# Ledger of designs, part 44: VHH binders against F-box protein At4g00755

Target 1, 377 residues: F-box protein At4g00755, of Arabidopsis thaliana (Mouse-ear cress) (q8lg03)
Amino acid sequence: MDFVNNLDTDTSLSILSCLDDPSDIVRASAVSRSWRQFVVKYSLSKNLCLKLFHQLSNVDHIIETSNDRNGESSEAGSSSLMDTRLLEKEHRAFALLARGCMSSPIESCIADAIRASSTDNYPVESILNTLEKRDRIGRTPSYWSSTGQHKTTVPESLLYKLIGDLCLITEVSIHPFQAYFQRGHPIYSSHYVRFRLGHEKDNSPHYNNSQDKKGEPGKSSIESNYVWTYTSQEFSMAQENRLQSFQLPEPVLCIGGYLLVEFLGRVQTQEMDGQYYICVSHVKVEGRSLAKSFRVENVDDNGKFGLKVLSYNDPKKMEEMDAEAGQDMDAEAGQSQLRNLEQLLNLLHRHPLDVVDYVWPDESDDEYAESEDEAEP
Below, E stands for the ipSAE of ESMFold2; O stands for the ipSAE of ESMFold2 at other seeds; V2 stands for 0.75 times the mean of E and O plus 0.25 times the DockQ between their complexes.

## First folded at step 18 (VHH; framework vhh_8fcz_2)

Design dd6 (from cc4 with Y32W; at its last look DockQ between E and O 0.62; V2 from the best seeds 0.00; counts 0 for: pae O 3.0 > 2)
Fold by ESMFold2, look of step 18:
Structure dd6 (fold): chain B 377 residues (1-377), chain A 119 residues (1-119)
Amino acid sequence: as target 1 above (377 residues)
Amino acid sequence: QVQLVESGGGLVQPGGSLRLSCAASGFTFSNWAMNWVRQPPGKGLEWVSGISWSGGTTTYADSVEGRFTIIRDNDKKMVYLQMTSLKTEDTAVYYCARYPDHYGDEFHEGQGTQVTVSS
């Protein structure tokens, strides 16, 4: 006998509202038809998601694909039936979101490095190098460098695109660069880092929005083209040559798929010019991607967006299927190969002889090559 | 309107101790890392110490490590610098400070408090 049918509505709502775990609400909706109808009627899945992730308050509507709506038998004939269909659509979407946040594996979430606020010796010392785990490839250094500044107070930033429009981010890790080829082996870290998560501005995420690229005097394209829905506290960095991990106080749902890493407070000058630099060899972002289940449709002027459900399949099962059939869905792998090719082109421009050599008896492994192979985190 | 008010400076003998205080207002204090910087006579500003948003991580310039301790109290919106084993080289105006971020914040410091270490 179903206990929801044995209790009045206020008592049932009080009991079910004590379920704080998304898995318990999903299980409650599967127990019986009356439990599911209760969870749907009172929007318990949606309300739990909103409690956990306030950014979801900007979801304006749910969009489903036609192949995922096999349960629809007819169009609504009354306003009460339409209300029920809307509540069921919301329930399905938010229940899937809750499951994805619990079931999706922790993984690396960067899809692409977009741009830096400044770059010394562009493109050689560009943000693309931060996707490489090691601080050198052969004899060629691999790092991003800011331009030099005489003041310690000029910040810098790195902008990344995530693997999906909806990612639950838990941790950002940064490896500051130690210039092993300079006297004293200086480390060009910053005093602090801060993270922002958000989306492209103006509801038109086209690749060539020239009006939005023309910033006001004193504003960069990053300042003018992005809206940040989450800004972290300021974490301290150590002046140490290691991958430094910054756990967010609580997991954060990124809507729109962009991460900005801000570097605050310059520490180290370069001996030659006396200017302060910030240099980073690697950036890693970890979280749970919901990209196989959801897409975010255009953010409007009020920050509202549509949440499109791509598939109602179990996110854990989808990861297993992709691991076995990964070559069939190789968009991510193709982007990784393109980044590698761009890095190789950069290396050929700087060091053409080192790339072509493959067997030379007098070429020695120097300590940097051995250290690079052994010093990976 | 960001305001930082330093206090607790004074004249002390070498080897002495002082505790500097900084009262903060006009911003969400617990989101920001805080710093002490100082300006010795005839010299530019130099960074002394920093403390992360939560107080869980502290950092120090080599010249003061082991002698100075930075502390924050997010409930009272206060930053402190406990100074011990003071040297004549520590003579400076001390400021608590907040570094600017990418979106156009300015470097904020208070009026400063004078610390003079002399016999």
Scores: ipSAE 0.505, ipTM 0.842, lowest interface PAE 2.4, mean pLDDT 76
Fold by ESMFold2 at other seeds, look of step 18:
Structure dd6 (fold): chain B 377 residues (1-377), chain A 119 residues (1-119)
Amino acid sequence: as target 1 above (377 residues)
Amino acid sequence: QVQLVESGGGLVQPGGSLRLSCAASGFTFSNWAMNWVRQPPGKGLEWVSGISWSGGTTTYADSVEGRFTIIRDNDKKMVYLQMTSLKTEDTAVYYCARYPDHYGDEFHEGQGTQVTVSS
């Protein structure tokens, strides 16, 4: 039975709003046409995604190539038809995004190394070496090195491009370099690391070029060309020759596809010149890429962007659909509805007091009784 | 705007104990790692100890490991340095500090608190 049809709209919305897993909202929309209509009408998929990933508040519009041609209004109810089509479009996009954020495999997310804040012996000891997990290839060392500094307080940074416009980042790993060819085999770590995620500010070249003349060219370029929508806390780094993993407190959705790794506090001097260096042999970033399903259309100066959907079909769903080509689709739809209903009821039972209080005090009244009693065995 | 205020220094004999305190304000304290640094007479700043943003990881210079303990309280925005088995070489002005990043541009430290270890 479809209990949404048997309840007032406010009660149904309150029950459905208790769903906090994006996958369960998608499954609830498949229980019946009434449930799907409520999920779509009240934007439950979009609102849950926004609760989980506030960066999505900057989505200005959804782009689907085929549906744009069929958007002409009809005479009867054109305004209400366009609203319904917009809500359906948003539901499809955010439901797909929620699935990707929950179920896409964890993978390495760095596509390219872009620049470092400084590089000793350029280009030999450049940021490109951090993409190689080994600290040497044959007899050739593989690491990035900062320039030397007499003060421990001069920071350094490494800038990377991610593999997609939307990546859900969970962990950054850094391998400090041990200079095996120097006396004492020193390790050139930093005291702390900090991570920033964001997007390129302007696709047009050299806007506001006057700012580059006021400061150091390298620092001005990073500050003027990127907007960081997430900045992590500062993690402690050990002076140890191993891959060190830094789990973000919560997964972070990176929109626009750039990562800045900041190294704070110099630890180790080089014997020959007495200056402090930071050296890194490898950087790895892990997360869930949504690149196969989504693309970001140009981010403006306010951080607003269009979210383009590339594909709605996943491989397992299409494989299941193909296998059912010779089977009764109505029977499978009925079993899927029952499984989704059972899962929904299980989720509601995880919060029985809140649901029961809302339903019973407002919608169930045991004090109102008929004047007659029924006979009992 | 950023303010770090150290206290708790003083004159102690070798082998003694002392607890330094640092009150922080003007920034989101729980996002930053915090440090104790010291300046011995006639020398530059020397890093002593650090503590991660959460307090889950602590680090110490070799010269103080096993004798000093760094503690933070994010609710009260406080950092402490518990010092034991003090030596004359620990004589310095002690500062609590946060390291600069690309956008902070400067090393932030308080006015310091004097620790003097002498017989």
Scores: ipSAE 0.440, ipTM 0.814, lowest interface PAE 3.0, mean pLDDT 76
ESMFold2 (binder alone), look of step 18: mean pLDDT 84; pTM 0.865

## First folded at step 19 (VHH; framework vhh_8fcz_2)

Design ee1 (from dd5 with S30T; at its last fold request DockQ between E and O 0.61; V2 from the best seeds 0.00; counts 0 for: pae O 3.1 > 2)
Fold by ESMFold2 at other seeds, look of step 19:
Structure ee1 (fold): chain B 377 residues (1-377), chain A 119 residues (1-119)
Amino acid sequence: as target 1 above (377 residues)
Amino acid sequence: QVQLVESGGGLVQPGGSLRLSCAASGFTFTNYAMNWVRQPPGKGLEWVSGISWSGGTTTYADSVEGRFTIIRDNDKKMVYLQMTSLKTEDTAVYYCARYPDHYGDEYHEGQGTQVTVSS
């Protein structure tokens, strides 16, 4: 049975507008040619996406790769044929986006660390250390540290690049650092955390500013170069040495691919100098990345942008295909190698050649038994 | 403009109780965590207690845990500090406060309310 053919337009639109799940609209468009044409004609997929994710109101146009729709745009014809093709293009793009937002695998969405608002012992205790879930780099603890402050009210922030230009973010997790090498093993958390999602103002290429290095602190560049389209509530953060997860009240579509983590209210002083610090060992962001399906292009001064469709393959199938091909070196592997080199250079700054705390090999000489006490597994 | 107005302070004997109130206006109250801080005579500000944006998580300084209770009412835009078993060390001006963020949002505190605990 085909309710669209048997009902007037206003009644059919009223019925279909009650659907909350984009998958139901996609399934409705597969019922018959009449249902599909109705969904396309009245932009039901686009309008549902806008209902769910208001950030999409800034999509100005859809850009397709030429290979995905071979020959379809070559039809010379009337403006009514061109309008139909534009509506079908929009339907395909927003239907794909809805599927990605609802069914893509949950994964870690951080691609890179950009900068911190301050860094003690730069570059050794930089934001780069927060990318990996580990206790140490060699014998050195792995964490980012702010500079010290006498006032508890001085905030700090960490800026990250997400995987791709479109990510649906659900959860951010923060692991405060416990300084096990200090008396009392203090934990340098903050009272609160706040999250912001957004994009760059200057529409810069993927490369960093030539004067700024990755992880280098920048005082004013965070505020002046980014637009935050989402700002969370202030979550309470515990003084506990564990990964603490902060579920967003609802999933948020990040357009442009940047996350700012703000730490509000300093809690813990360092005994030696009496100053307050904030230290973090790991930051993790969970969400559904749409990077394999979409890219954002041509963000203008008003925040309008083009939504470029890279592939109409099922996002779930694309993840499976990438896993099968993931043994090959690609452009993403090259970026990973560069990050590893930067981490090595940071390690070398931490460990000069004359490091004194290594344990000498045991000798057959019985006079120096204390060296055996320092052998640890 | 952010406004925080404290009330409910006074003179109390050791072991007594007081309830402080804070009326908030000029901002989206449910986006922010709220705090009580205090300034004892001749000393700097000390954090006393905090409450998350939803009211689901409360935190306390070690010196007041078990004796003080922070409460928020998001409908009325109010924060309260219920203080019991008061000690002379609790003598201070108490402020309701909202911490600043990185974008120059200022530290916001009210004018304070005096709590004096003495025989």
Scores: ipSAE 0.552, ipTM 0.864, lowest interface PAE 2.2, mean pLDDT 77
Fold by ESMFold2, look of step 19:
Structure ee1 (fold): chain B 377 residues (1-377), chain A 119 residues (1-119)
Amino acid sequence: as target 1 above (377 residues)
Amino acid sequence: QVQLVESGGGLVQPGGSLRLSCAASGFTFTNYAMNWVRQPPGKGLEWVSGISWSGGTTTYADSVEGRFTIIRDNDKKMVYLQMTSLKTEDTAVYYCARYPDHYGDEYHEGQGTQVTVSS
């Protein structure tokens, strides 16, 4: 059963390197003490994770919540014993990461909308509207709109915060907005969309600054405040009023918790001013969150960071426990209620006479509304 | 460093066919969607057709749908526009293009290639 003891080091490495599934390395390390010692000594879990997710090359050190106190005060007296403790620490962390990437459930990963590159009619048509799966609240449209441009080559972008510092992203979905209230019911999609994943620069302001309003465009350039460690291919968008899903060719580990959605190539002009716009009613991102197991700490000027292990419990088991207790569902419902309130407050600030349809949707009167936007040609 | 070089234009009669080529260099071709745009005489640029990074999705302007076919060859870093049933309204300079983003230089089209459809 223990082929490692019967083979030389290079042959054992060759055999184990054929394992493409991270969980097989973890299973191999559990077979015997000699297999585990071999996996730990040659950093096989770490190296497999680096092969799968190049972003992990920026991990500078591992921080363990439960073991750091014991390791800080004691010296083994030998550098070889400290090297062994470091390798075991790395093995535990990367084995947990590999398990989380394979076993955590797929979920929605957007926590917050941060900024748009431009916003028409701010704050009513802001990025915050893209967080909800709807294109209207009563009689009031719900979408983000860019400003208008005469050239088709001016891009736009939407910036989001993810639910954790470590998320394995698999799919992004976008619903272009159809202006049902405009003549011809135009759809303001773009030709292409592209995704970037990354983190804040060390010298950038945090979005929770009390002087900044959430969703407000342009106190600082998106380009200058973020580092993108992943950039996708350019996906085609259809000029269709539907949620359009874009699966990444490979799952991507986002470290630092930011998503940028870029819209390339304007398509649709507004009849009244002849300018091109991009409008979006919903953005969704799906993946596996590792937020209950890990946190990212101390990102330095070179992009190096500490990977803090919060819990070695099985991520799938932790998710099942929280869902059974209703904790994630309660937090999700509470966050949605807060976003609805914020949207109402934005409407009150800009359009105080129009909020009646939002607050009392039973007074929404589509039967009595003679809008020309509802005609089916 | 990004270069897009168009060729294959010429004079054709209405109902004729023509194939345009675009050679791409200076960027990772397979990360980008590619497009054909045209400028008819005395008019602005008009988007004609696009093709996704993999070639799996093609799109066409209404005026050319059913008559033009966009094709890419990722191994050779080439984009083609196969044009059939040409009309006098298709007379234009045709450019191969990719769209710029916030993090890169605005990419200019190459010289273009003239297509003239006339009796």
Scores: ipSAE 0.513, ipTM 0.839, lowest interface PAE 2.3, mean pLDDT 78
ESMFold2 (binder alone), look of step 19: mean pLDDT 90; pTM 0.911
ESMFold2, fold request of step 20: ipSAE 0.444, 0.486, 0.508; ipTM 0.820, 0.836, 0.842
ESMFold2 (binder alone), fold request of step 20: mean pLDDT 88, 88, 89; pTM 0.894, 0.896, 0.897
ESMFold2 at other seeds, fold request of step 20: ipSAE 0.385, 0.278, 0.438; ipTM 0.791, 0.728, 0.811

Design ee2 (from dd5 with W53S Y99S D101S; at its last look DockQ between E and O 0.01; V2 from the best seeds 0.00; counts 0 for: pae O 14.8 > 2, placed apart)
Fold by ESMFold2, look of step 19:
Structure ee2 (fold): chain B 377 residues (1-377), chain A 119 residues (1-119)
Amino acid sequence: as target 1 above (377 residues)
Amino acid sequence: QVQLVESGGGLVQPGGSLRLSCAASGFTFSNYAMNWVRQPPGKGLEWVSGISSSGGTTTYADSVEGRFTIIRDNDKKMVYLQMTSLKTEDTAVYYCARSPSHYGDEYHEGQGTQVTVSS
């Protein structure tokens, strides 16, 4: 027998209010009809979620996939019945959110590389290269490069789209690029990195492909088009050729699905021109995606949004049963063509063949280094 | 003026074979390396195979090594992809693509041909 059935209301509420783990509240709601009613009546799931993720205070309303069946008709009637239906809807949504935050697998959360604040040798050294784990493909280096700067204080940034509008982000990992083909094999990291999470300002359709802002200081178009609701501390970055992982102090719920990686403080000059560069071979973002269960709608100027529930199915099982990973690109045919052309250019440059065979000169004073490219030229 | 026209795609059973063709015109074909690139449904472009301008060097993606063969005929201005032991994951639109002749040169691709491998 469950001990909850033998307790009065005030004692049950006192016990339940001490729970810190969302999964315990979900379990309590499932075990006893009496405790489920208390959890719903006192909004215990919602309140715990708000305690864990302050951005959820910006949820303006909850939209269910069958919302036209119970939406407008519930506005009339009694305030007690309306309160009960509102509390049930909130409980269902926040219980699902809690389950997703606890049970969804940790995975890579980047869907697209959108834009860099600057790019040297565009498109060859573009942000798209940061999605590749290797620092070379065949004989071609794989990295993003900023343009050169004489001052160390000019920052750089990389903008990514996440796999969904609602992702719980835990860790960002960055691999700075070591120019193995330059004298001294310099590493073009920055002193610090900083992460921002947020959403796009405009509700209008946008042509949202990579484009470089040549000669532009900073990130002016990014600032005008995005709202950053979370900004991390500055993390120290080592000048070391390895994947460097930056664990967020607490998991952060990203509303709107955009990540900005900012590089602060240039450290390494290129010998040939004396300018400072920042170069990155890989960016990885890990977290739990809630994209199969939720969508974020109508983010306004104050950050308020609608939380749309797509499915109340178990998020983990939905990921396993999602047989089709592809998307319908017909509505985005023009944008798809531009992205395909840029991807083709990058792919063909990364896999070049000589037009005419030639022999490298023997009089070079520089050494060339290779690693995994021994299998083919 | 540069034109690349793919053909030879179609529906085939797993384990079957197809030969893709690419007819080139509007440029000096023998000066350029040629490639096959594919796009599986709902995925990005991936490189499949390349052949040097002389035909002396061929390269393949790991996923197709040993199953696909790239061939060129400079007299006929053709490049081919002989595909054998086809798998369902080979289903894609296949593009013929001209490599640049030097760094900074332009890339050119055809319109593609559909290959579907299904039971």
Scores: ipSAE 0.005, ipTM 0.400, lowest interface PAE 10.8, mean pLDDT 74
Fold by ESMFold2 at other seeds, look of step 19:
Structure ee2 (fold): chain B 377 residues (1-377), chain A 119 residues (1-119)
Amino acid sequence: as target 1 above (377 residues)
Amino acid sequence: QVQLVESGGGLVQPGGSLRLSCAASGFTFSNYAMNWVRQPPGKGLEWVSGISSSGGTTTYADSVEGRFTIIRDNDKKMVYLQMTSLKTEDTAVYYCARSPSHYGDEYHEGQGTQVTVSS
């Protein structure tokens, strides 16, 4: 008997609203066709993703290679049929996004170093050096240096491009530079570091925009050219010659692919000129890249954009997870699913379910492939 | 080899003027910011003035602002310190110093030149 399929809308919404993990909503859609239709009709996958990542509120539409797209104008269907197709498209895209955010491998997410707010002895001490993890290459030191300042309150920033338009960022690591060639071997850190994530503003195509050279100092138009949709807390930074890792309180979805690292509060003077500097030998950013699955397109003046789905990795991946959840009776997984079912029955208080035909889905094994890839290149 | 040779020091009365010179060789002079640093008798090093690699930016310690002027000539590979309104507190060995923040570079200073301001 299919008592779950006959629950009223209010009860089904209450049960499904207890699910805080996007992957649990995907699993719930596998237990009955009624629940799958409910998840799609009420946009539960999309709404949970928006709750987790407010940056997704700027997604205006989904772009997908499908025969139901606007380029095929031979359809005469009703508006209710078009609405269901749009909701199914949104469900597929946001379910894929949720999957990627939870199970894509953690990797380094910096693609390029773009600009520093200042650079001493340009180009030799430029931001480009921060991509190298060593503080010297042969006999040549490898670090970025700000210009000198007599006041400790003058901040500095480093701007990076990430490997894709959608990256879920978990951790930023900074290695301050120790000037081994100066008396006393000083370390040029800052009191605090802060991170911003965001996207580039659209520029007018008819104006000849100034094109800054990569790493060139003195072009401090960063605030004019970028929109920061996330700004972290200020993290305390130690005056220590080591890679210092700053875990974000929650993972942050960066849409548009730019990271700004801000250094606040200068701590160390250079003895020979009496000025405060900030010097960094390495910046590393780790997270989950969705670059193979998604691209950001057509950013408008209001910051709205299209989310293009490039690949569903395997079109049957979500369906295979649904099918395994309905059939997989592993002893430990089966007992866990029976306990979860008993909790749901207690919430319902009516019409006990036939437990034999109800199986809670299990997780895939794809999350373990990353550990094999950490071998040295 | 990097060489910095200071000259132009000497004995001067208070209120007098003096011009120090620093001849640089053994490196690409125009790539480096240059500084003057001094060591008063029985005391540690004190930064005096700095000039950017292009010569477009100059900086001064508060104690010498308005009295000293730093100048560079990248073609002749020279840096100068024009000192005016000298005080007895300006008595020190003056050193020319290259920026310590270049590729593979150790800090470099020359032999220094003695400036003595006496009444």
Scores: ipSAE 0.000, ipTM 0.217, lowest interface PAE 14.8, mean pLDDT 72
ESMFold2 (binder alone), look of step 19: mean pLDDT 86; pTM 0.876

